# VHH binders against p49116: the designs that were tried, part 218

Target 1, 238 residues: p49116
Amino acid sequence: EGPLLSDTHVTFKLTMPSPMPEYLNVHYICESASRLLFLSMHWARSIPAFQALGQDCNTSLVRACWNELFTLGLAQCAQVMSLSTILAAIVNHLQNSIQEDKLSGDRIKQVMEHIWKLQEFCNSMAKLDIDGYEYAYLKAIVLFSPDHPGLTSTSQIEKFQEKAQMELQDYVQKTYSEDTYRLARILVRLPALRLMSSNITEELFFTGLIGNVSIDSIIPYILKMETAEYNGQITGAS

## First folded at step 13 (VHH)

Design g61 (framework vhh_brivekimig_d4)
Fold by ESMFold2-Fast, scan of step 13:
Structure g61 (fold): chain B 238 residues (1-238), chain A 121 residues (1-121)
Amino acid sequence: as target 1 above (238 residues)
Amino acid sequence: EVQLVESGGGVVQPGGSLRLSCAASGFTFSRYDMSWVRQAPGKGPEWVSSITGSGGSTLYPDSVKGRFTISRDNSKNTLYLQMNSLRPEDTALYYCVKGGYLPWRKTFDISSQGTLVTVSS
């Protein structure tokens, strides 16, 4: 049987809105985040193992793990996105909101804690110098998580997760042969993804969605949309 | 040549219902996501609903969710919009457009005449 992921699944290229404005606004942040979300969903759709689980299972899996996939994508694309600049702009806005009494102290505290967790995660991934192959397999491990409530076909999902883990191990052992503990350092970072609130991620990055649609509603739409529509917009070849 | 022809508009009282149709020709209808867009008097275009090429998924803004239902019949190359619990603010010219929902899409290729929906008295 072939590998879980092919070389085409390692390629993950985010096309940013152009040009970046001098002062970041909600619309630029939302468009950038939406492009990353769409890229992440289309990446998942292209995996034969994911397709084999069937559309109902696919929707349930992505609804359960989109925040983890999105956060991994933020870390992987942090340089392309100028993520540090985006987060600094959000922090500045929150500090101004405290001065103007626009938001409750409890809410501001929750959002600031989320931003700090996100910064810590992205910094840890950058310090580990995670490569594109490693990111692909980490995303696959997160995608094929059998332990989310309400899932069916959990034994098959677990087998795909184990296959992702084995292929990541083989890659790391071959590519980073001198660093015996690299795999362990990478894998121990994954539990932090589940501590980040999907609700807060949605408020920080997706407030400007046209029609105020929810991420929960957009996921089944993205998973079933015609691929040509997405490709024409993302490649800029229209 | 891509052609879209809307019909089914009319005058209706608040709380009433209308069903709009869009006849599509000149392209492989089932291979494209489709949307409804409306333009109220003196306003820019507003996205109303989208449906995937297979009809397997739909998407609605908060303003119409629970009241409007988009559907399609690929065997007839026809797109539908069932509008229930109509409100005065739903008054607009309604257009069908080739293409689905994308968060970064701000322009819609409106080439047809549309169908007028008036909700009053």
Scores: ipSAE 0.767, ipTM 0.902, lowest interface PAE 0.9, mean pLDDT 89

Design g62 (framework vhh_brivekimig_d4)
Fold by ESMFold2-Fast, scan of step 13:
Structure g62 (fold): chain B 238 residues (1-238), chain A 121 residues (1-121)
Amino acid sequence: as target 1 above (238 residues)
Amino acid sequence: EVQLVESGGGVVQPGGSLRLSCAASGFTFSRYDMSWVRQAPGKGPEWVSSITGSGGSTLYVDSVKGRFTISRDNSKNTLYLQMNSLRPEDTALYYCVKGGYLPWRKTFDISSQGTLVTVSS
């Protein structure tokens, strides 16, 4: 009963670290990406349907889909992040690494292909002018993916994914009533998210993590953080 | 109001073990994530490990993963750090800190005196 997402789940406000340095470095990129990942995980954590699946299922779902959620977040927050500037800085660093023979050509090719896929995804979403409601439901569709290996409660997950798809359809048909094919154009973009390697995303955006911790280890930790601790950290208030 | 008191440090040889304790008071201990932070001689503070308020999840700096175990007893308001297979580079003052790991956390609220761990031959 009730909608899968409330209006509170539509608001997705990324606060960037300040000040932005004159020259981008691995630590600034990592902090920016970490704030987006943290926002994405706490967005997922706030969904009643997600909570209803239980902690073990929650951890498995987010571990399986964090790269898809993160990439949707990059597309949604591209302007706030100055993502084009961040990607340009990464590309320049990679080009310098080629010239200095610090990395293998095969590895650089894999990373550049990943950056190209990411840029094409973000460009496609920008061209479609995806709104906040559409992003919220797209994130819910990828979060409630029943087809990841090792998942439990797959029938409940599939039910929530179908509910997300139905509510997105209702929203698009109501809001963009004259654009008969908009929903199809939006949904056909989702398979591209699975073409992007989570390992390469981690290397590009999370190399500067304090303590050399992995995203796989951070996810269950942040999902189980105390709410009072979380609120104190992001707002400085109780 | 908030008080944290570390203990359990000492001198051990490489490969040895120590168990650190932190007695917490002045706040609802179970409602807060907790961390261990260390400061080696001549270096700045380094985050070591964090545990969620319920104890349901833990996180470790890569250099101690598999050797250290963070735990807590909320009924006793006490945080622990079990340190095994100690190395000379683990030599530091160890601090208990209110608050967990946050990817953008730059500083820790270190108001206690810490407990000294020395690993030497």
Scores: ipSAE 0.659, ipTM 0.853, lowest interface PAE 1.5, mean pLDDT 88

Design g63 (framework vhh_brivekimig_d4)
Fold by ESMFold2-Fast, scan of step 13:
Structure g63 (fold): chain B 238 residues (1-238), chain A 121 residues (1-121)
Amino acid sequence: as target 1 above (238 residues)
Amino acid sequence: EVQLVESGGGVVQPGGSLRLSCAASGFTFSRYDMSWVRQAPGKGPEWVSSITGSGGSTLYAESVKGRFTISRDNSKNTLYLQMNSLRPEDTALYYCVKGGYLPWRKTFDISSQGTLVTVSS
């Protein structure tokens, strides 16, 4: 028994780089995105059910769903990040790339479509006024997705996803008792996350890592890194 | 106090190999992620590789991936870097540092002498 998530798993506080530059650049965007990625991975690794799946399953699962977790994190932290400003800076950079003939028209079209889908998703979540408990359970539903190709232990993953769905339903029914269709409106947003390309997310938000380290490599490292060091660096403590 | 002592550097021809060692003291070695950082002449420090405290996971800069192997022996408080297929651009002073990889880490606490690796014909 016991709940899938505790109150500690509802807490999701992004620490932004300081100070914010007067003009956004790829390094600031990459640092902000990397902080969100690390926060998302540390959130996932702290869940007892996730730990119970074992090392190999944990790595495979997060490699399959990191883009969906990251996108939910962008939506949840949109105000803290000033996400609209970041996306505007990315669009400006892409427009300059068109003028300088640095990228193909087809690639720019794919990237712009991705940005529009991301904006649409974040706007829909904001309009629904998704709270911290709802975000925690949506992230859990995404994390415990048994249907990604190549996954093992799918029966256990499915069980944890079902538990996340049940606990989200209980929470929404009790907290938003007068809004009978709220859960349905929330859940119907999730399929859009799978339509967004992880490769395009990596190019948009992790440009500063390109050539240095890959997201595929960094994920298993984050899952095994010492938590005290990450916490110390985030709080500025030694 | 934290003390780190690098060794194992030398002069090798392109394609050669070297094994660097770092002897750590003054802290609980197994509780900290560790990294190798290098500084080429006239350049700033460049992160090379990191290993988690348990040794359970490693991470490499794309420039060294497939050629370098980071490892540790927590019973000996020692960090290692096995360098294979060395290239002239690998020429640098190599430092071990307490702490792992964080993409936003702007400075490395380099207080040791380092060990010099020179790759030349």
Scores: ipSAE 0.760, ipTM 0.901, lowest interface PAE 1.1, mean pLDDT 90

Design g64 (framework vhh_brivekimig_d4)
Fold by ESMFold2-Fast, scan of step 13:
Structure g64 (fold): chain B 238 residues (1-238), chain A 121 residues (1-121)
Amino acid sequence: as target 1 above (238 residues)
Amino acid sequence: EVQLVESGGGVVQPGGSLRLSCAASGFTFSRYDMSWVRQAPGKGPEWVSSITGSGGSTLYAASVKGRFTISRDNSKNTLYLQMNSLRPEDTALYYCVKGGYLPWRKTFDISSQGTLVTVSS
């Protein structure tokens, strides 16, 4: 049948809040992260194979993998987000919290370890110079993960994941024909995404959500929201 | 021209219930997410709840979750807010607005008069 992803799924344009403040604050960080989260979920909902799984499966799948999709998005959009500056601001806030004895040392250690894992992941992706097609297929491999606890329709999800893997292989072999081991170098980066705590990601990037909406609550809403009036804000369309 | 008309407000005692309605015209109602927003005396607008165009998904502010239910009837171009277990802090002018929840939305396009909800003795 047709390919899992079309050329439209390669386009991933993040629209950042304007202007960037002189000193980063929780509101700017949360807005930036929320825009990336919305873009990532609208990307996923646009895939015909994803739509074919049905609403309940779609919601369960994205609830299981949103942190992996979000982290891939952070790596892909690191330059436009000035992610290194955002992470430095978060680290500075944590240092101030230690001095004021507002957070436990164990909690600060967990959060710092998460930030270091995130920086290492983004750095490795940058060194590999992952292109837009490769990011699209890596996101598809992560999205169609059949091995999360509690999922149904796992055989169909696995078939879509295998299709994503095959199409990525075809793309890499044709585009980077001189680098026989490129695909292997890319794929071995994916397990690191499972080491990222979704709870810590939510605490770092989403504490400023209006009305205290949780990620679990927002996911089914994003997957079913009407997008026509929001397209420019979500996808950066003109 | 987009027109939204809220109704159903009133005075109710703590623990009571009210059902708000919003009659929509001037646009294809079923193709737009809708929201309820409230403004308490002396405060800025606070987002309360949103519903997708199809009615297939809803969102609630933590302050109202479990007490309020947003719904819509696309055949009647009407948005509803069922408010149960009302508290004095729910006292506000309630508005319906065209458009759903966006975490970065800073202002709401309020063109209507709203409907007043007062929760007191």
Scores: ipSAE 0.803, ipTM 0.914, lowest interface PAE 0.8, mean pLDDT 90

Design g65 (framework vhh_brivekimig_d4)
Fold by ESMFold2-Fast, scan of step 13:
Structure g65 (fold): chain B 238 residues (1-238), chain A 121 residues (1-121)
Amino acid sequence: as target 1 above (238 residues)
Amino acid sequence: EVQLVESGGGVVQPGGSLRLSCAASGFTFSRYDMSWVRQAPGKGPEWVSSITGSGGSTLYADSVKGRFTISRDNSKNTLYLQMNSLRPEDTALYYCAKGGYLPWRKTFDISSQGTLVTVSS
């Protein structure tokens, strides 16, 4: 069998909403995050190995790992998104909510801790100078996680995860041959993704979705939506 | 060239049901996600529901989830909206739209007359 990922799966180009508002608001943040989420899921659905697992398994996998895929996407697209500016706007909104007594102190503490962990993760990835191939394989390792409850075809999922790990190893050893410990340095970043609460991510980035739909409900829709229509809406697709 | 013709609206009492239809022409219907959009008196357009081109997945606004069912018959180029447990706040002109749910889609191409649904006690 061929490689798990092709060069087309390495390409990951986020198109931001335009124009950028003078002051960041919930709608701009939600549109930006939604574009990244849709890009991430269309990336996953384009992988032949993923398609081979079947629709029910695909939905279960993405429902289980969307937050990890999304967080990797935030790190990869941090500059394009001006993520630091978005996080600053979220923090400012939280400070205003404290002043207006709209949120509990415990919730605000949890959210601030989440933002700190997200910033640390993105900073660590930036310092490691993770390239597009490395991001693609890290996303594949996360996507093909065999340990989620309710999954079918767990042996095949594990095979694909191992294939992703092996191909990442081969790539890093060939491309960064002088940095013996680079792969280990990259892989120890993955546990930090498991500290990201999907509920808090949804609250931070996906408030104001049209129709007040949940991420859980959007996932099976994105995975089965017509690709041609999606591509027609995305500016800058080559 | 793209034409969408809605029908099936009417007056119904609270708790009642209606089924809307949309006849599509001028494009390959099965290759496009489709949506229902409504506009209540004095309000802007509100997205209601979307269905993928194959019919394999659906999505609903929280306000209608559990009460409305979107479906399609690709052999007839027809989109449907089954509306159950209707409420006065469901009163609106209902439009079908070419295109599915995208969070960044601010407007739908609503070139048709729509079909009026009035829920009155």
Scores: ipSAE 0.784, ipTM 0.904, lowest interface PAE 0.9, mean pLDDT 89

Design g66 (framework vhh_brivekimig_d4)
Fold by ESMFold2-Fast, scan of step 13:
Structure g66 (fold): chain B 238 residues (1-238), chain A 121 residues (1-121)
Amino acid sequence: as target 1 above (238 residues)
Amino acid sequence: EVQLVESGGGVVQPGGSLRLSCAASGFTFSRYDMSWVRQAPGKGPEWVSSITGSGGSTLYADSVKGRFTISRDNSKNTLYLQMNSLRPEDTALYYCVRGGYLPWRKTFDISSQGTLVTVSS
């Protein structure tokens, strides 16, 4: 069998909405996040091992891990997105909502804690200077998680996860040969992704999707959509 | 030349049903996701539903979910929209569009005449 990921899977280029508005609004944030979500799902569906699991398993895996993939994508694309500016705008909106008594104090606290966890995660990845190969394998490790409830084919999923971990280890040992503990530092970041609420992520980044569709509905659609249309849109030619 | 021709519109009472058809030509129909878009009098276009090229997955605007069903017959190069439990707010000119759902899609290439759906008592 060949490697789990090819060089094609290392390339992860986010195309941002243009132009950036003078004042950030929910539509710009939602479009930016949606572009990242679509890029992440098209990345996953391009992996031969993922395709081999079959469409029903593919849908179940992505529904279980989309928040983890999305958060890794936010960290990887933080500079391109100006993520710190987006998060600041969200925080400002929440502070104004407190003044206008539009949200409960308990809900605002939950959302602020989620934003703090997201910022801490992105800062830790930036401090570690995670490269494109490392991001690709971290995404593969979270994608091929055999331990989500309700999954079938768990033995095959686990085998693909182990392959992802082995290939990440080989890459890190070769590329960062002087840093004996780098792999451990990277892998210990992953459990934090499981603690982040997908419902809060959806509320923060995906409010105002055209047609008010849910992420659960979008996932099987993206996984089965024609790639030619998506590729035309991301290249700016259609 | 890409050509799309909608049909099946009409006047129905609230709670009624209509089935719209879209005949496609000039391109490889099965290789394109397709959508239905509607435009109510005095309003901008509103996305209604999309279907993947193979027909393997569908997506619906929350306003029509559970009432409308999008389908396609690739052997006939035809797109369908089955509309049930119609409401006055469904009154619009309905267009089929080459292309699927994208959250960042700001415009729809509406070059066809559409088919008029009027829901009135």
Scores: ipSAE 0.767, ipTM 0.900, lowest interface PAE 1.0, mean pLDDT 89

Design g67 (framework vhh_brivekimig_d4)
Fold by ESMFold2-Fast, scan of step 13:
Structure g67 (fold): chain B 238 residues (1-238), chain A 121 residues (1-121)
Amino acid sequence: as target 1 above (238 residues)
Amino acid sequence: EVQLVESGGGVVQPGGSLRLSCAASGFTFSRYDMSWVRQAPGKGPEWVSSITGSGGSTLYADSVKGRFTISRDNSKNTLYLQMNSLRPEDTALYYCVKGGYLPWKKTFDISSQGTLVTVSS
């Protein structure tokens, strides 16, 4: 009936901890990642189509796709986050763990491969110069994935995904009319998001969460938290 | 203007139970997420649990998960913490705090007296 996303859903502004510490630590990385996760979840919960699916479906969808949404957010906000600096700090910590024999070589290899895949994804998005509208619709395509196990209302979810794909196509064809293959180049990047382990993402970025809460437990909390309180914190109004 | 009054603390043996209450006034209670925070003698405050304004979702520190239950009654402007299977490590002053869980929030606005929970033989 109306567009899936409005102009307000294209806006995606990450507020970083300020200033960046002289020495990067687990707490700064966790705070930065948490701000992006909360921004991503509040973005999703603001979509009328998402709200229409109901609370149980909303929780199941986000639990299934949070890693994909988070990774798209990392790519979109890579510059403001200084993501390359964060990843370098993580790599340095892993190298120190190898020298101290604190982690198995196989585990280190898995984690390093994950970091490489993340860097490759972010670099591909940067090379394509993905704009804010394109990011919004890629996040919508990922969010409205009907093929995750245990989902109800899969026909409705598929309808919203198809609407997201159609609106992205219309935008790209209008805005980048001279680049016939742009949409195809963008869409072939999405399957790589599903190959990245959510458990490794959680280990790398969310190790310092207050109370040692899991991402799985925090998701239903974020989806139902009072938005005015969250907005007060990101504007510094307390 | 904002006032929070905790009650329900006491002395219990390990394995015992207590139910804490927090009476809130001076603000629209249902519009704010609420939290329980505890502070052991000589230590800093530790976040325990949060509940959304509607009561529709809760979150627990791993140390209390499965043992504690946070709840609220918005018609009475009251927050609750049901504590089961209490351990000596749960001994602390317990505070009701206006505001929910935010992993980047570094301080808790503790202005109330708290309620003392002592778990001992």
Scores: ipSAE 0.802, ipTM 0.912, lowest interface PAE 0.7, mean pLDDT 90

Design g68 (framework vhh_brivekimig_d4)
Fold by ESMFold2-Fast, scan of step 13:
Structure g68 (fold): chain B 238 residues (1-238), chain A 121 residues (1-121)
Amino acid sequence: as target 1 above (238 residues)
Amino acid sequence: EVQLVESGGGVVQPGGSLRLSCAASGFTFSRYDMSWVRQAPGKGPEWVSSITGSGGSTLYADSVKGRFTISRDNSKNTLYLQMNSLRPEDTALYYCVKGGYLPWQKTFDISSQGTLVTVSS
């Protein structure tokens, strides 16, 4: 009983690396993205409904949707991250890679297309002026997706997704009562998240990972980290 | 006060094996993720592997994946690193560190003496 998300789950505070370098580099971009991914996993891990599904189901869900959660996080934290500046730096790096003949033109085209889709998504969310409560429930809808291959407990996952949808509806109808179709405009943005390649996201944002580790390997590790250490890193508490 | 004591290093030929141990004290070992970090002469620290407090999950740098195995015995407050198929580039001082893998972590809290691993003929 009770709401799916509490007020504590609406708070999504990204702490950026400091200081920002004079010129953006792969390490700064990777650290910024890694902090956002870690914050996103921390957010998911803190939800009681998520905890109730058990560690194996939790791992499968986050592995399936991390790119969607990450992209929603990029949109939500676009200002804090100066995302437009990061994307411009990535584009510049890719143009240099073409000049140096290090990547095929077809691959560069795929990556540039992905950046364009990402910019379109973030711009659409900004135009809708999505608030923190709405972002929290959109992330919950994405997290509790029962339709990913290989999932167990799909009926319970679907129940949590439906609860997220109902609570979002209640919030939007009460808070934005004057905008009858706001919820529909918000929800039709979600399918675009599944069109974005997780492999390309990993290439763009996570090539500078310490120790050369895949996101797929990091996810189960982070989800099973001890709570005290994990919270200390996320909140910056010593 | 956190105390970590590494042991098990030595000189081995390429293709050889070593098992490193880290004896931990001064904290509740089972409640903390632990990592192995190495430092080759003249280079900065390189993260090698991490294990969660329960031992339920492990993580490895691509350079050691498939060759090294991290494990722990919480009843003995001891962390292990089994190193197989050793290469000259694995030559380094090896340190155990309180704390898990963090993608942005460039500095490790290394206060112990470490254990020297030398891979040469």
Scores: ipSAE 0.670, ipTM 0.852, lowest interface PAE 1.4, mean pLDDT 89

Design g69 (framework vhh_brivekimig_d4)
Fold by ESMFold2-Fast, scan of step 13:
Structure g69 (fold): chain B 238 residues (1-238), chain A 121 residues (1-121)
Amino acid sequence: as target 1 above (238 residues)
Amino acid sequence: EVQLVESGGGVVQPGGSLRLSCAASGFTFSRYDMSWVRQAPGKGPEWVSSITGSGGSTLYADSVKGRFTISRDNSKNTLYLQMNSLRPEDTALYYCVKGGYLPWYKTFDISSQGTLVTVSS
């Protein structure tokens, strides 16, 4: 009983590394992406419905959908991150690597296609002017996806996803009552998230993590970490 | 008010084992993630491992994964690092620090004396 998300779950404020360097480097990009990943996982762990699924299910669920949550976060925080500048720096690095024969042409093509798909997704969300409530519900729909292989408690996950869809529908109909097709335009964007490779996302944004840890290793750690000393750095709240 | 005291270091041959301890006081130990950080002679500090406040999850640097085990006893306010299959590259001063793994940390709050681990024949 009660709504799936509260007003506290709508707030999604990324705190960027400071100061921004004059020229972007892999460490700044990795730090920025890591802050967004931590914010996204702390957002998910704060949802009572998510907590109710239990620790093992929570870990499996986030491992399956982190790339979709991260990509939605990139779109939502594109302006504060200066995402277009980050992507331009990555493209410039890849072009220099081609000239120096440091990377295979096939790999560069895969990475460039991923960057193009990411830019298209972020541009489509910007054109639709997706608001904070809509992003919160889209993230919930993605989080509570029952169709990932290996998941347990799929019936409960499906119930929470349906609840997220219903609450998004109610919000959009109430807030954008004059735009009958807005919900359909928003929802048709979600399948594109499944086409983006988590391995390529990890290569683009998380190269050079301290200790060379993997995202699969970080996920269960973030989901159980104590947040008191980090909350101000992660959410920007004080 | 925060006090951390490391112990358990020593000289060991390659392939050997050591168990480090860190006695914590001046804060509510169980409410804070804790980490082990090491510093080899002439090098900067390197993060080794972190454990959540409850002990429910751990994280390891790739260089030590499968060889080191971090643990804690909240009833004794003590952090541990079990080091197995030690290599010469593990030679360093080892520090415990208040706080968990954050990729955006540029410096570690090292205020304790550390404990020396030397791996040599």
Scores: ipSAE 0.729, ipTM 0.883, lowest interface PAE 1.1, mean pLDDT 89

Design g7 (framework vhh_brivekimig_d4)
Fold by ESMFold2-Fast, scan of step 13:
Structure g7 (fold): chain B 238 residues (1-238), chain A 121 residues (1-121)
Amino acid sequence: as target 1 above (238 residues)
Amino acid sequence: EVQLVESGGGVVQPGGSLRLSCAASGFTFSHYDMSWVRQAPGKGPEWVSSITGSGGSTLYADSVKGRFTISRDNSKNTLYLQMNSLRPEDTALYYCVKGGYLPWRKTFDISSQGTLVTVSS
């Protein structure tokens, strides 16, 4: 027993690339996104319940939900990332591609719809003023999703998801006691995460990795990489 | 303190194979992810492959995937790179480096002489 998440799992600090370029480019966007992806996967690795499921299950879960975790991370870190500025730069690039007839109108429409959905999600989370504990539990709920195809140990995963939901409910009712409907307003936002295309997310944020490494290949590597090397590089001590 | 010594390079014809070795000392080898990095004449360093400390996961650059295999023997403190179906563009000095793959890594701590691989007719 014990709580699913500890205070260490609430801490979620993104270290941005420095210096920020005068003009946003694909390399800066890709590095920022990659740092967030690594942070998100190392966050998941640190959860004892996640570790208890075993390495094969861990890989399957994160492969299935990385886009949901990443999108929650974008919302949580929107200010530090200047996400609105990144999205505006992407929109400007897409509009120029229409003018120069370099991309199909159908593809541009798909990408613009994705950006709109992402902005609406992030705006909703900002309006609700989701705190660090709430983000941690929302990430745990999407991480411990028993309904992805190909999973084993689905009953254990479901129990961890239910534990995450119960602990979130307890937290919200205690901390926001006068806002009777807060939990419902938060939870109703989660289905939107599954409408976000992982392929479009990869194209928008991980362009610098395309042709070198796939997200599918990097996930099992991050889950088994030595944490000291990651921490050393973030602090500049490696 | 940290010492890395590469070996196994040579001259080989296109389509040939080579096996590179890296002997590590001065640190607890099994506690660190390791990488192979190469530098062709007149070019900057290019990451090739990484392996986790336990050997439980590997990662490859798209340019070598399916042709190269990274492995390690923690009991011997040795890192390996099996290179098959070699191409002229694989010609480079190959370096063993302490540390794994990070997408934002711009520089590699190359303190060794490397081992030269030349693919020519």
Scores: ipSAE 0.699, ipTM 0.878, lowest interface PAE 1.3, mean pLDDT 89

